# Designs tried in a protein design chat: VH-VL binders against Uncharacterized protein B0228.1. Part 5

Target 1, 207 residues: Uncharacterized protein B0228.1, of Caenorhabditis elegans (q09220)
Amino acid sequence: AVVTPSIENHKMENASVTISKVPISHRPRGFTAGSDSKKLAVQRFKLLISDFLSDAQLSKSIDVAAVGMHKGKSMDDILDDVYTRLRRTLSTKQISELAKAQKGLVEDLDEKSAKLVKARVKRMIVYSFDPAAEQIHKYATRPSMAFALIAETINERFVGSVKDLIRDVLTPKEYDIFRKHYHPHIFKLDNIGNNTEAVRTTTHETF

## First folded at step 4 (VH-VL; framework fv_utomilumab)

Design a48 (from u10a with heavy chain T99S)
Fold by ESMFold2-Fast, scan of step 4:
Structure a48 (fold): chain C 207 residues (1-207), chain A 120 residues (1-120), chain B 108 residues (1-108)
Amino acid sequence: as target 1 above (207 residues)
Amino acid sequence: EVQLVQSGAEVKKPGESLRISCKGSGYSFTEYWISWVRQMPGKGLEWMGKIYPSDSYTNYSPSFQGQVTISADKSISTAYLQWSSLKASDTAMYYCAHSEYDFLTGYDYWGQGTLVTVSS
Amino acid sequence: SYELTQPPSVSVSPGQTASITCSGDKLGDEYAHWYQQKPGQSPVLVIYQDSKRPSGIPERFSGSNSGNTATLTISGTQAMDEADYYCQAWDSSLEYVVFGGGTKLTVL
């Protein structure tokens, strides 16, 4: 852990605030390659999200989030954008590690537990993308937990729960017809690794 | 099987430095949080902060930020609590506590405590 | 700053039900955990996630949490239950752990 004087007095802000309510002058800007602010943001994201992601993937995720914040998107939309971009670049090894992390995290979590961890992770991400902070985010959750839960939080929990319920009541043929009319981001991983799709999908169906 | 063993009692003078320890065993030391909790004589429990040993990531309570340093040495499965300059008001029992996720699981195992007495 | 308020003491007769409360703003939206501490000993987790018991904790210990108040209930209270009890919760706004001030349970 790297400590600076400014880290100690930084107060966490409510992550539910719509970014469009924040003045442009106070929104995160894009980052320049090699800037100290970008280096610090990459380091904060590693601690918050995952150490199995490359620096390039983390840097791009931060850039996508900063653009979304500058455009006034909601936090949920920003996280959706980040995960959409990130999943396009994942290797087969990284997808396997993500699947393991998600299985380990969500096993035995009840609905209240999932809700609390989700709220905590959203708050930590908001602070991690503030370039004015210039500090390592000291309130980090375990990186594997943070990454798995962000993925689950955005569009996966409702989709996963509904798919599990439908699968229990529909025949395999009926289920296949139903899924053709629904294209969540988890099913769009075909372009990255076709033979890993079933593993990716099942890691999101724990709720 | 999970066990936290703390260093022995300390008697110090104001202005002296001190480091106390908490050694974990019976679990994967790097995969669980260790928190430090203070209990002043006759008073309640106060959460000071925590560390995730895998990357030495720390969180501090606002009341203890800048007053203490929490660290860990994963090669010997030991967490530390350190003061650069002790005050008489630091006289207390200090506990370390184990958790997977403190907000979800609470603290399931505790060290035996280290009594720190600061007097002149 | 987020505060958890407990009564400083509760007294019950042996065999009676003891109820120890922990109050905080919107506490029912967070998990409450409970610890027992006997003189000269480390705290022991007796209830986690509002109402769950760790292995080895007797069934007479139970918990609830709704609105602004979490409650630890000890049915058929015994002399061995005489101890200090602390609630713990998470301040989701500030992302740190908070303990209640503690309640001394006396069994007379």
Scores: ipSAE 0.000, ipTM 0.455, lowest interface PAE 16.8, mean pLDDT 68

Design a49 (from u10a with heavy chain T99L)
Fold by ESMFold2-Fast, scan of step 4:
Structure a49 (fold): chain C 207 residues (1-207), chain A 120 residues (1-120), chain B 108 residues (1-108)
Amino acid sequence: as target 1 above (207 residues)
Amino acid sequence: EVQLVQSGAEVKKPGESLRISCKGSGYSFTEYWISWVRQMPGKGLEWMGKIYPSDSYTNYSPSFQGQVTISADKSISTAYLQWSSLKASDTAMYYCAHLEYDFLTGYDYWGQGTLVTVSS
Amino acid sequence: SYELTQPPSVSVSPGQTASITCSGDKLGDEYAHWYQQKPGQSPVLVIYQDSKRPSGIPERFSGSNSGNTATLTISGTQAMDEADYYCQAWDSSLEYVVFGGGTKLTVL
């Protein structure tokens, strides 16, 4: 089911998009960017998440999310559910092992394991945008400390919003597709025309 | 080393409540799944459900949903399986088992089992 | 619901190769794991992820999984291998664990 443009515009204009930001002076010490090996593992994790998404899959997920918003679910709530499911797929130990391995999760797994992990992550993302799914009614209060630590390494600045955490694991093009369902005024726009990479950001960071 | 130690055998009457336990040691309790598996006398293994102790996320087999409650207490590294009202058909050996990845790995460590006998 | 089917029993002579099958729709798309259970004991993982052996499991144990069928193979079967064997897989559609019905291996 696709939301009509007029209804979608009305919902986007009135949708509450709350971004909670933690200034560097309030950032938990000890949860800063790790070593070069940790950054490499986090980069590999980003690739694991992004490389199974196509424009078609992402467009379908966005359409379902728009339907969810009609049922009183915000995008933040849907993304909180996605993040909660993702952390259950990769335990705190596995995330720590990923950070220590210097190779990343996918490179340490055989081909079948890598395919199954990617398929599970894809299903979790798509399913979280299904408005009929039981899991969409559950929201994460706070991500695990290991996930918070990884989020800190992928962001130059820690942002408490789950949507900003998810934003950082998607490619610029994938994120641009997602952003069309957020209120337009929260995005920074570049005045250079049709460059899709230049027309997104919900923070001072550039993608 | 990883160990799962279960509570002792129970003899109960129909209608009574019961909670049995599974204590994990030798690993980070909150970071791995624990499943409960039933084996009726002379029968095979039946998966009942699992819990991820870090956030108490549970998933039940359709056959056991609503019949039992799975929970965990992180402070004492213990998982529980509970019945509000036992039936004679609950007579079985109950195992807890450790699982690293819920869809990738097999159950690498098992408790010794708890025999539950329900008779009138 | 998704089911894994095993033969109820398999008999072999000592030194012969035992083959125990586990069938399920598109089972080869998921991992199959195998457990050995002797009377009065807890199950023991003998093969994980289709074909891998845990430390301490004899080289006589091997496994495969393709199409709709996973197979546990025990070469040079010994009396000590007599036990019930269970296959196990993940139902990716419903996100739960499924066990096969079990196979009693008799070594005579």
Scores: ipSAE 0.151, ipTM 0.654, lowest interface PAE 4.7, mean pLDDT 66

Design a5 (from u10a with light chain Q49D)
Fold by ESMFold2-Fast, scan of step 4:
Structure a5 (fold): chain C 207 residues (1-207), chain A 120 residues (1-120), chain B 108 residues (1-108)
Amino acid sequence: as target 1 above (207 residues)
Amino acid sequence: EVQLVQSGAEVKKPGESLRISCKGSGYSFTEYWISWVRQMPGKGLEWMGKIYPSDSYTNYSPSFQGQVTISADKSISTAYLQWSSLKASDTAMYYCAHTEYDFLTGYDYWGQGTLVTVSS
Amino acid sequence: SYELTQPPSVSVSPGQTASITCSGDKLGDEYAHWYQQKPGQSPVLVIYDDSKRPSGIPERFSGSNSGNTATLTISGTQAMDEADYYCQAWDSSLEYVVFGGGTKLTVL
């Protein structure tokens, strides 16, 4: 039987209100292809997913998120925009190669290598939802934002996707924050999911 | 203002080589895909392929794979479509196209077109 | 190969509603876009992402996309709407753009 995770408790209302209140005069500098933040985000993202996704797709996803945040869109609308653009433009071959690359990050590695990969992934994910962030580009151009979008895209076709890796590397509190900010877009694609996700969100579970 | 400006009309003989161009301005040239579209006289639109100028990644329609070469020179914000040996069946209007709405589909900007006539 | 099928022609009287269809397997799972092309001119995007209008496109143009069929609807059709109309979608499996064969709209 397939059970869809609960959506009711994961609306992004407060984050959307905060982001939409950023004045245009405080527009983040360097949202073009030449910005250092954007270049760094693309380079870091490629460290996790290899070359199976084009620079164009990575760069555009980050750009769409940044523009949406600047225009005062809600986080739900921003993630829907970026997910819609990325998902629609990814070929079945690209989705397959991304899924293989993510799986390869932890499978068939020795224990020491797997631990290092998981530590890097955790660090990148944490960048996406610093609740004290005063600059919207921290979310828009961080590799973790693009990573979450790829997880949504992969998850609709593959079990054991990037979503599971995210869940495994975060503390229960970190996962709760991540789930609340990204839940409507990530978990709706997981038709094979079960209530393990709900347990991890609400308990002091140890990895 | 975003503009795509294409090179002028060409009249060629079968077997000759040709390269036509599409110069982008008013946007970050390297950040966006440029596509090439063929329209034979009195016929519909056919997507040929696309290039992302930043890394020169190309993707071709199966019908055009091996028939043409798409390239770009990011230093002069120009994309190219090239034939090594033209055929009479290459006679067509060629458009370049770019989008600001949808990442890889839905083209809101088009060049004026380059008419290529191959006499036989 | 993924293909988009359009009727070759549609005729309407001035002021009538024109309906142009575009059919493809599971097309509703992708976005459909629509172009207008008049003789000697470049194509003009009139609908993008199934149902959205670019700036400057009249409100009488609308679109929908569900199941296997996308539809371009022109209400209160005018003589100036005579043109060829093309649908477009992304083939996510093969990484390329597909155009429909085109529909010639005649207003008389």
Scores: ipSAE 0.000, ipTM 0.438, lowest interface PAE 16.8, mean pLDDT 66

Design a50 (from u10a with heavy chain G106A)
Fold by ESMFold2-Fast, scan of step 4:
Structure a50 (fold): chain C 207 residues (1-207), chain A 120 residues (1-120), chain B 108 residues (1-108)
Amino acid sequence: as target 1 above (207 residues)
Amino acid sequence: EVQLVQSGAEVKKPGESLRISCKGSGYSFTEYWISWVRQMPGKGLEWMGKIYPSDSYTNYSPSFQGQVTISADKSISTAYLQWSSLKASDTAMYYCAHTEYDFLTAYDYWGQGTLVTVSS
Amino acid sequence: SYELTQPPSVSVSPGQTASITCSGDKLGDEYAHWYQQKPGQSPVLVIYQDSKRPSGIPERFSGSNSGNTATLTISGTQAMDEADYYCQAWDSSLEYVVFGGGTKLTVL
């Protein structure tokens, strides 16, 4: 039997917080061992990182979210800002794709609401602004803590190498988009988490 | 369920200001775009602009930018279309329209229209 | 940035199929929607997302969008279908809605 992770696990309940203030321990737990669980995780990446969205559109959305976070806006207000930005630059077909709950499920497109699109955008923002990445910037003066947060992030999301999981499932175009937007973050984190030499080097320099 | 009720017909002189309204009911007013569409006598539909009431973000057709102001009052679920100085060429039927599918820009519900006549 | 072009008029006999076209450079990337307007009335959405019907619209109304041309098809036309028909799409680059010039359908 395998445990199927819920896509809604990335949503925070009615809490007015910036992503950078959410502790790693309050995030959805990582995936259970099992081929189906890992495939579902990759399917989530495909739904969050649609190949119809440009790197510029994703980057601009992240910039808008970062500005809102710096201004101390609630997550709901940040979502509204990002949703407004996306509506200004996306075609109607691209917006419809963002509203999809499942790949190829035509019926999901028939009656979509702002709520569905905002939920999708929230998941993209939460995934893009991983708490571990935010904490690394905050704890740059404490490399050992940064490494611990990276290891926790890798272990929570995937069992084993994120690179191996991604290579097996994404199309070349999906991989290219993932590589440009999320891949530097995820593969950089995965590489450090799996590199015991990097850990020793960081620890040694603190002494 | 969803209804858009517009203000009554207006007769104005050139140079006068005017604000017409569109009241939404039967849905969450702040979560869906409202657009304004002009139809001159005997002519087709012209999109003027739209507003997202939650944050008052507006998009205007280039033809109407600076000619009109679109606004909304969330407390009374009402959108507005406003002229600072009317011209005879503003004589037209004005519709407000809602998108149930919001991000798809399909206008599923329309107001009954407000006839604006500008003459000396 | 682009315009939607419709024929100004289409005439059919009762029971025949009417075909109304809408052409625009961005229709391959944007959804087309269609509206029916009868004299003295507000427009009514008859087709959205290229080919979907709102509840209450008869199944004789159908739509397609193959590239730069969207088509509204009315099979078994009735006198009650006589109206002006408008296509609509969105311009994502300039962030505004574009309407076609309209087509008057006459059922003789």
Scores: ipSAE 0.000, ipTM 0.454, lowest interface PAE 14.1, mean pLDDT 66

Design a51 (from u10a with heavy chain K50R)
Fold by ESMFold2-Fast, scan of step 4:
Structure a51 (fold): chain C 207 residues (1-207), chain A 120 residues (1-120), chain B 108 residues (1-108)
Amino acid sequence: as target 1 above (207 residues)
Amino acid sequence: EVQLVQSGAEVKKPGESLRISCKGSGYSFTEYWISWVRQMPGKGLEWMGRIYPSDSYTNYSPSFQGQVTISADKSISTAYLQWSSLKASDTAMYYCAHTEYDFLTGYDYWGQGTLVTVSS
Amino acid sequence: SYELTQPPSVSVSPGQTASITCSGDKLGDEYAHWYQQKPGQSPVLVIYQDSKRPSGIPERFSGSNSGNTATLTISGTQAMDEADYYCQAWDSSLEYVVFGGGTKLTVL
């Protein structure tokens, strides 16, 4: 063992460590709607956006979408191709849970509204495989723009904020990832001290 | 009632091509999967692959990828299993099997089997 | 590469309960299906979705699946139950069907 060394520092100050922490304003909050039907809708959203896809299933679904895009197929045709392929790659238990969630989601809707919700569920799956969202592939089935679209469709039936509904379903980490990859005008951010502050507004913007 | 009828027994030499068939009846042919299963003499069942006739989507067991081709003709409700060049190791009973979903419902109906013998 | 493991043989006396196991890493996520095959015949589905019986299959056939092991149980085993039994499961990641190696049930 050797003697303790001298610091030989002309400026002796203790450095403070900045702890990176999720802002309180972005922590999950309870769903603000008070009705039982709204609580059920939140539970159905959570089930539908559960991370049930393996990395292999996600990659395969992206390949199917890319092939459709290369062939110039319409978005509806690509959605059908990807959804059909996804059904083939899901485990039997995952398909059963998804079918239950879809049924629950549309149970009290008229035929036209049920069609719209089913179309949005398909889009949720497909948009989660958007190549532009490569950085969020690990959370593509949860914090993607596709979730915002399905939430928007059902928000027509509810008083409240789509943002609050998303917060109720996502973890703080998932919300942070989603926030970074959404349209800035929907979820205005003010990053104090980094010159990336959003415009402050008195009007709440929704989907 | 669902029925699968397979083509008759075949005796072939190594290097020859072969196509065997499985004709479905009693159901909507395009809405159900058809799988091919090999059973070598005295051995167990080996899944080879499947086809969804509506879009001719196929997937194969890794052991059979590139060794056989599975296809279907919707106009005559018939699925096919084809070899470009037979080997002696292809000697086996070949079954086709019907299912709504392999993973969900299992194989509820089977063809009678086609015996393929490959020898000199 | 996923594999289903079955014992190669099981022997029981008439009236005894036979138990045939099937083990594999994917059985916690996937259903097990069971097939009976008698000599010179096509396989017959005897259990699907772990525990359900198709129409026409005797009540003495039952199934279960816990953890990574599925079990086919034949109570009051009869001579007519002598056959080869195969389990089947799905590999959702690779999109293919896996069969177990088969179990020869002898009733003697």
Scores: ipSAE 0.000, ipTM 0.449, lowest interface PAE 16.3, mean pLDDT 67

Design a52 (from u10a with heavy chain K50I S54G)
Fold by ESMFold2-Fast, scan of step 4:
Structure a52 (fold): chain C 207 residues (1-207), chain A 120 residues (1-120), chain B 108 residues (1-108)
Amino acid sequence: as target 1 above (207 residues)
Amino acid sequence: EVQLVQSGAEVKKPGESLRISCKGSGYSFTEYWISWVRQMPGKGLEWMGIIYPGDSYTNYSPSFQGQVTISADKSISTAYLQWSSLKASDTAMYYCAHTEYDFLTGYDYWGQGTLVTVSS
Amino acid sequence: SYELTQPPSVSVSPGQTASITCSGDKLGDEYAHWYQQKPGQSPVLVIYQDSKRPSGIPERFSGSNSGNTATLTISGTQAMDEADYYCQAWDSSLEYVVFGGGTKLTVL
C-alpha cells in the first residue's frame, strides 16, 4: 500500500531537560504527561487493533513488538514493524479501516497531549503564585524556580517553543515581567536539543 | 488529465532481451503506482507486478517473479518492463495501468498496450 | 495459488438485467474491482471497491460483494455493454493481485 500510517510522536525537543529538584509544592497531583502519554497511545492502538485481529494475529503482532523491544528499537519503529506485519495478514478492507482509525487516533492523542500540558502549566501557576505582580516578581528574582517549573511542564509530545507555551498561559503583563527577567534562560531552553552541554548550563538547582 | 503512453509493437526472436516502456503524464508520477498486466492472444488478464516509482518498491506475481524486471525512471516519468531472454510463450499484449493505493483502489487508467510477438 | 472464478459467458436480451459473478474463498473480506474490455481496446474500470462507480460510468452499473461472491449487475442492458468483464481482488496471504478468468457478455 502507498499509505503506511504510523503513530505520530510529536516530541518537544526541549522536553529532554529534566529538573528533578522542583519542590513538591509546585507539582499538582493527578496530572500525567510525556511517557504516560506514549503509554496511553500504545494502549489505545492495541485496543483499536484488537477490534480487527484474531487472537493468532494479535499474538504475532505482540511477537514482532517484543523482538523490536529486545533490539532496543524506538516505539515508533516498533509500531511501524507491527503495522508492516499486520498489512501482510490483514484483508484489504481491514487495512483500509485500520488506516482510517489510526489517523483518527493520532489526531486525538496529539490534541490530548497539548491540553494536558496547558492544564498542568495553568494549575502550577494558580497553585504556585497569585497573578498579582508580587508573586510574578518573586519568581522572577528566583530564576531557578521559574525556569525549573516551566522546564518540568514540557511534554515530549507537545510541539512548539517554550516561549509559545509560556505566552499561552500568562497574561500579557505577566509575560512582559517574565520576559524581562528570563529571556536568556528561555533562549537556552529553546535550543537545548541542539547541544547536550547546554542542558547543564541552563538548569538551575533548587538546592 | 492522467495519460499512460506505451512504447510501440515489438517483434523478437527467442533468447533476445527486450525492454518496453510506459510514460505517465498529467499526474505526480512518484505518488502513484503502476502495474503491468499481460493478455495472451484470446485469453484473459494476468497481473504481473507493480512498482511505486517514489522509492522503486516492486512486487511481483509468483508466476512472473524472476521472469521479468519492473523498474521506473523518475526523471522522465517512465516505467519499464524488461526480459533478459524472451520465449515464444511471452507473445502477448502488455498493458501498464495506474492506481492510487495499490490493491485498494483498482486500475483507473490504462495504457494503450504494447504487442510483443516472439517468433520461434 | 488463489483463484477467482467467473462464468465464461452470460447472455441477456436488450433491456434485461445482466448479473456476472466472481467467486473466491472469503472474497467478501477483500475489495472487488470490475473491468470492461471491448475487442481491440484497453480495459476500463467500471466498478471499484465492491460498489463504487468511477466518473463517466453509467448508473446502470452496480456491484456487491459478500461471503465468497462478488457480483457485477448491469440493469437495462444495452448492445454497447457487450464486452468481456473481469473481476480483480487481492490475495492478502501471498500479497499479489489476481484477476478472474473473464466473462463474455452477449446482448441478443
Scores: ipSAE 0.000, ipTM 0.445, lowest interface PAE 15.6, mean pLDDT 67

Design a53 (from u10a with heavy chain K50Y)
Fold by ESMFold2-Fast, scan of step 4:
Structure a53 (fold): chain C 207 residues (1-207), chain A 120 residues (1-120), chain B 108 residues (1-108)
Amino acid sequence: as target 1 above (207 residues)
Amino acid sequence: EVQLVQSGAEVKKPGESLRISCKGSGYSFTEYWISWVRQMPGKGLEWMGYIYPSDSYTNYSPSFQGQVTISADKSISTAYLQWSSLKASDTAMYYCAHTEYDFLTGYDYWGQGTLVTVSS
Amino acid sequence: SYELTQPPSVSVSPGQTASITCSGDKLGDEYAHWYQQKPGQSPVLVIYQDSKRPSGIPERFSGSNSGNTATLTISGTQAMDEADYYCQAWDSSLEYVVFGGGTKLTVL
């Protein structure tokens, strides 16, 4: 209520059907999605933006093509497309708010804002879909091990990329401020007395 | 399995320097905070300070600021607590303790302690 | 920094409920964590975030935090629970860790 949770704690609307987002051809044997498994090829994702913004009334969703994540487009291409759609849907103030939440105490990122917004969007995409599904059968001598390896790969690559983007666009001084005042205080009022949403980056997070 | 292994007991004289260690294993050493906690004989726990080993960020209790130095060596997953000049009042058990976020998770793993005795 | 105040000692008979309090001006805004320490041993985390139990801690340990007072409750107290108990909280304004003075729990 007084503090918006980190996007890492966003509850997925379709958590009960998470496996259904992985194409049948890329699943280990025995991992099925019941009656909807035949429809995976044209599956779309929706990103909820309300958890990124302090304005609880703003609930926007952006469709992304699941197939595009694996074959037609790179993740960077998809993030560029999503960012373009966000710029058309959200005001400049809302885009700035998305960027500030990741940069901590420092206002206005100018040319760097796109990188931070894209990092947050990438996090939400991973939270909603297994982007490593294309590789699942490469590891799939045992189904349980394949999922464990993919979860680790997603956490390592994605979390590492977000951390690198934050570190690369912030000065050492700004990174110290970010870590000190926002990174550890994600569920409470920070030490400056403001309600702040922070992106929590960790290689130990479970997918 | 997370473990913190501390260096052995020390017997020193006032004015001598000392460095004690805390070696972490079973986790990513740079991703977690390490605090040092003093416990004087028959007394309670006193927080001295912490370090985040990834960038060597430290913060100290006012009671210990300038009296001790906390540092870490990432290559051997070891944190240190150091005195330049010991006093008899430094006689205590010293613990290192592990936390992901001290305000959220508390100290979930502790070292076995290092007893430091300072007497003339 | 603010102070966390605990009673120096609490005594209970085996099988009874023990309650240990921890009072501090910022506990309404900060989480309380609780540690058990037996003679000659390192502290052990028994409750974190006011009321959560770490893996391996018996269900008879519970915690709460209401207003400025956090409480550790041990139901069906056993001889093995005899120990010193410490509360701990965070001072977000100073970025300091604060420990309570400790409570000696005696089981007759």
Scores: ipSAE 0.000, ipTM 0.416, lowest interface PAE 21.4, mean pLDDT 64

Design a54 (from u10a with heavy chain Y57W)
Fold by ESMFold2-Fast, scan of step 4:
Structure a54 (fold): chain C 207 residues (1-207), chain A 120 residues (1-120), chain B 108 residues (1-108)
Amino acid sequence: as target 1 above (207 residues)
Amino acid sequence: EVQLVQSGAEVKKPGESLRISCKGSGYSFTEYWISWVRQMPGKGLEWMGKIYPSDSWTNYSPSFQGQVTISADKSISTAYLQWSSLKASDTAMYYCAHTEYDFLTGYDYWGQGTLVTVSS
Amino acid sequence: SYELTQPPSVSVSPGQTASITCSGDKLGDEYAHWYQQKPGQSPVLVIYQDSKRPSGIPERFSGSNSGNTATLTISGTQAMDEADYYCQAWDSSLEYVVFGGGTKLTVL
């Protein structure tokens, strides 16, 4: 049987279990369970999600988020701080990569592309940082970035085969990482389209 | 039209080094996986490993990790399988195979094979 | 180590249905793919993603995958279908590709 995940069943604890499945040869250099939380967060994001950000951009984004959390800022304020910092350092290639996920959009950071960048940064913080704040734990859904992108494609433009659906969102390498880490939750991606509740819930988390 | 063309048959002695090749054409070489598969005489198929040529990211079967090296030269759309020191037990047909999402699509195109014979 | 088990051989008369099985622990939770190999030739993908046919593969080829067993079915078997057939899936970690041992199909 295929298991469909729900928000109530997802915690940051599951990220540790999932990451432990990745062979050492596929882990970022220096990835260890005993490293400090910032280093672990950088390594987790690189493992679970497409690595379109440089190590410096990712590290700085996590620093900005950590400062905001320490100061008790809302998630919306933290997201704005991180986005403001990142938007000035994104290359044309990185902007183009994000725009490719939204077929038919301009390559510049137009309104829709800007929303996608903000959503990706927010999910990066949730995915890679083991949060101390209670409010952040409430939204810690590990499959969220990959499922949100796939769910957006399914909800807006699902036509044809599962392969074509995935091609719009993930490269072959990104899909290899995705399936290995999310195997315990969803074994066959074509079954996502048969579960309307899961698709709607995942899509909501994108914006 | 995807096509994989492999290098010709090889006859080697134990202890010699060898590199065989698989040239891809008719597709974007860097955007697809290339896998290597061994078939010993009269035996079945054994997956050895794969490479994503865009960044040379490799994944090896545990049985072949440290025994062979898989590499690619994207400037000439060619993947390689290499031994530093051949053994008689390396005598086999070696296939390269193409796939996009190997979990979903299987291996849709195969090279013609390279026969490697290792004997004293 | 994770193993996919196939019968070594299956024999059918021309026009009959051939059934080739591939068994592995919880195989139905993963995708199975099937390859045909004729003597002196490279393998050819005949079924992917449990039940899908590549372009150019006759409709008489079909597949299923449930529980611990994936099945390749060839309806109205022809002499030209005589070959070795291999199933393929993934080990339990989804890190490594595993092939079955192969089944020799003999048509009469």
Scores: ipSAE 0.213, ipTM 0.740, lowest interface PAE 3.8, mean pLDDT 69

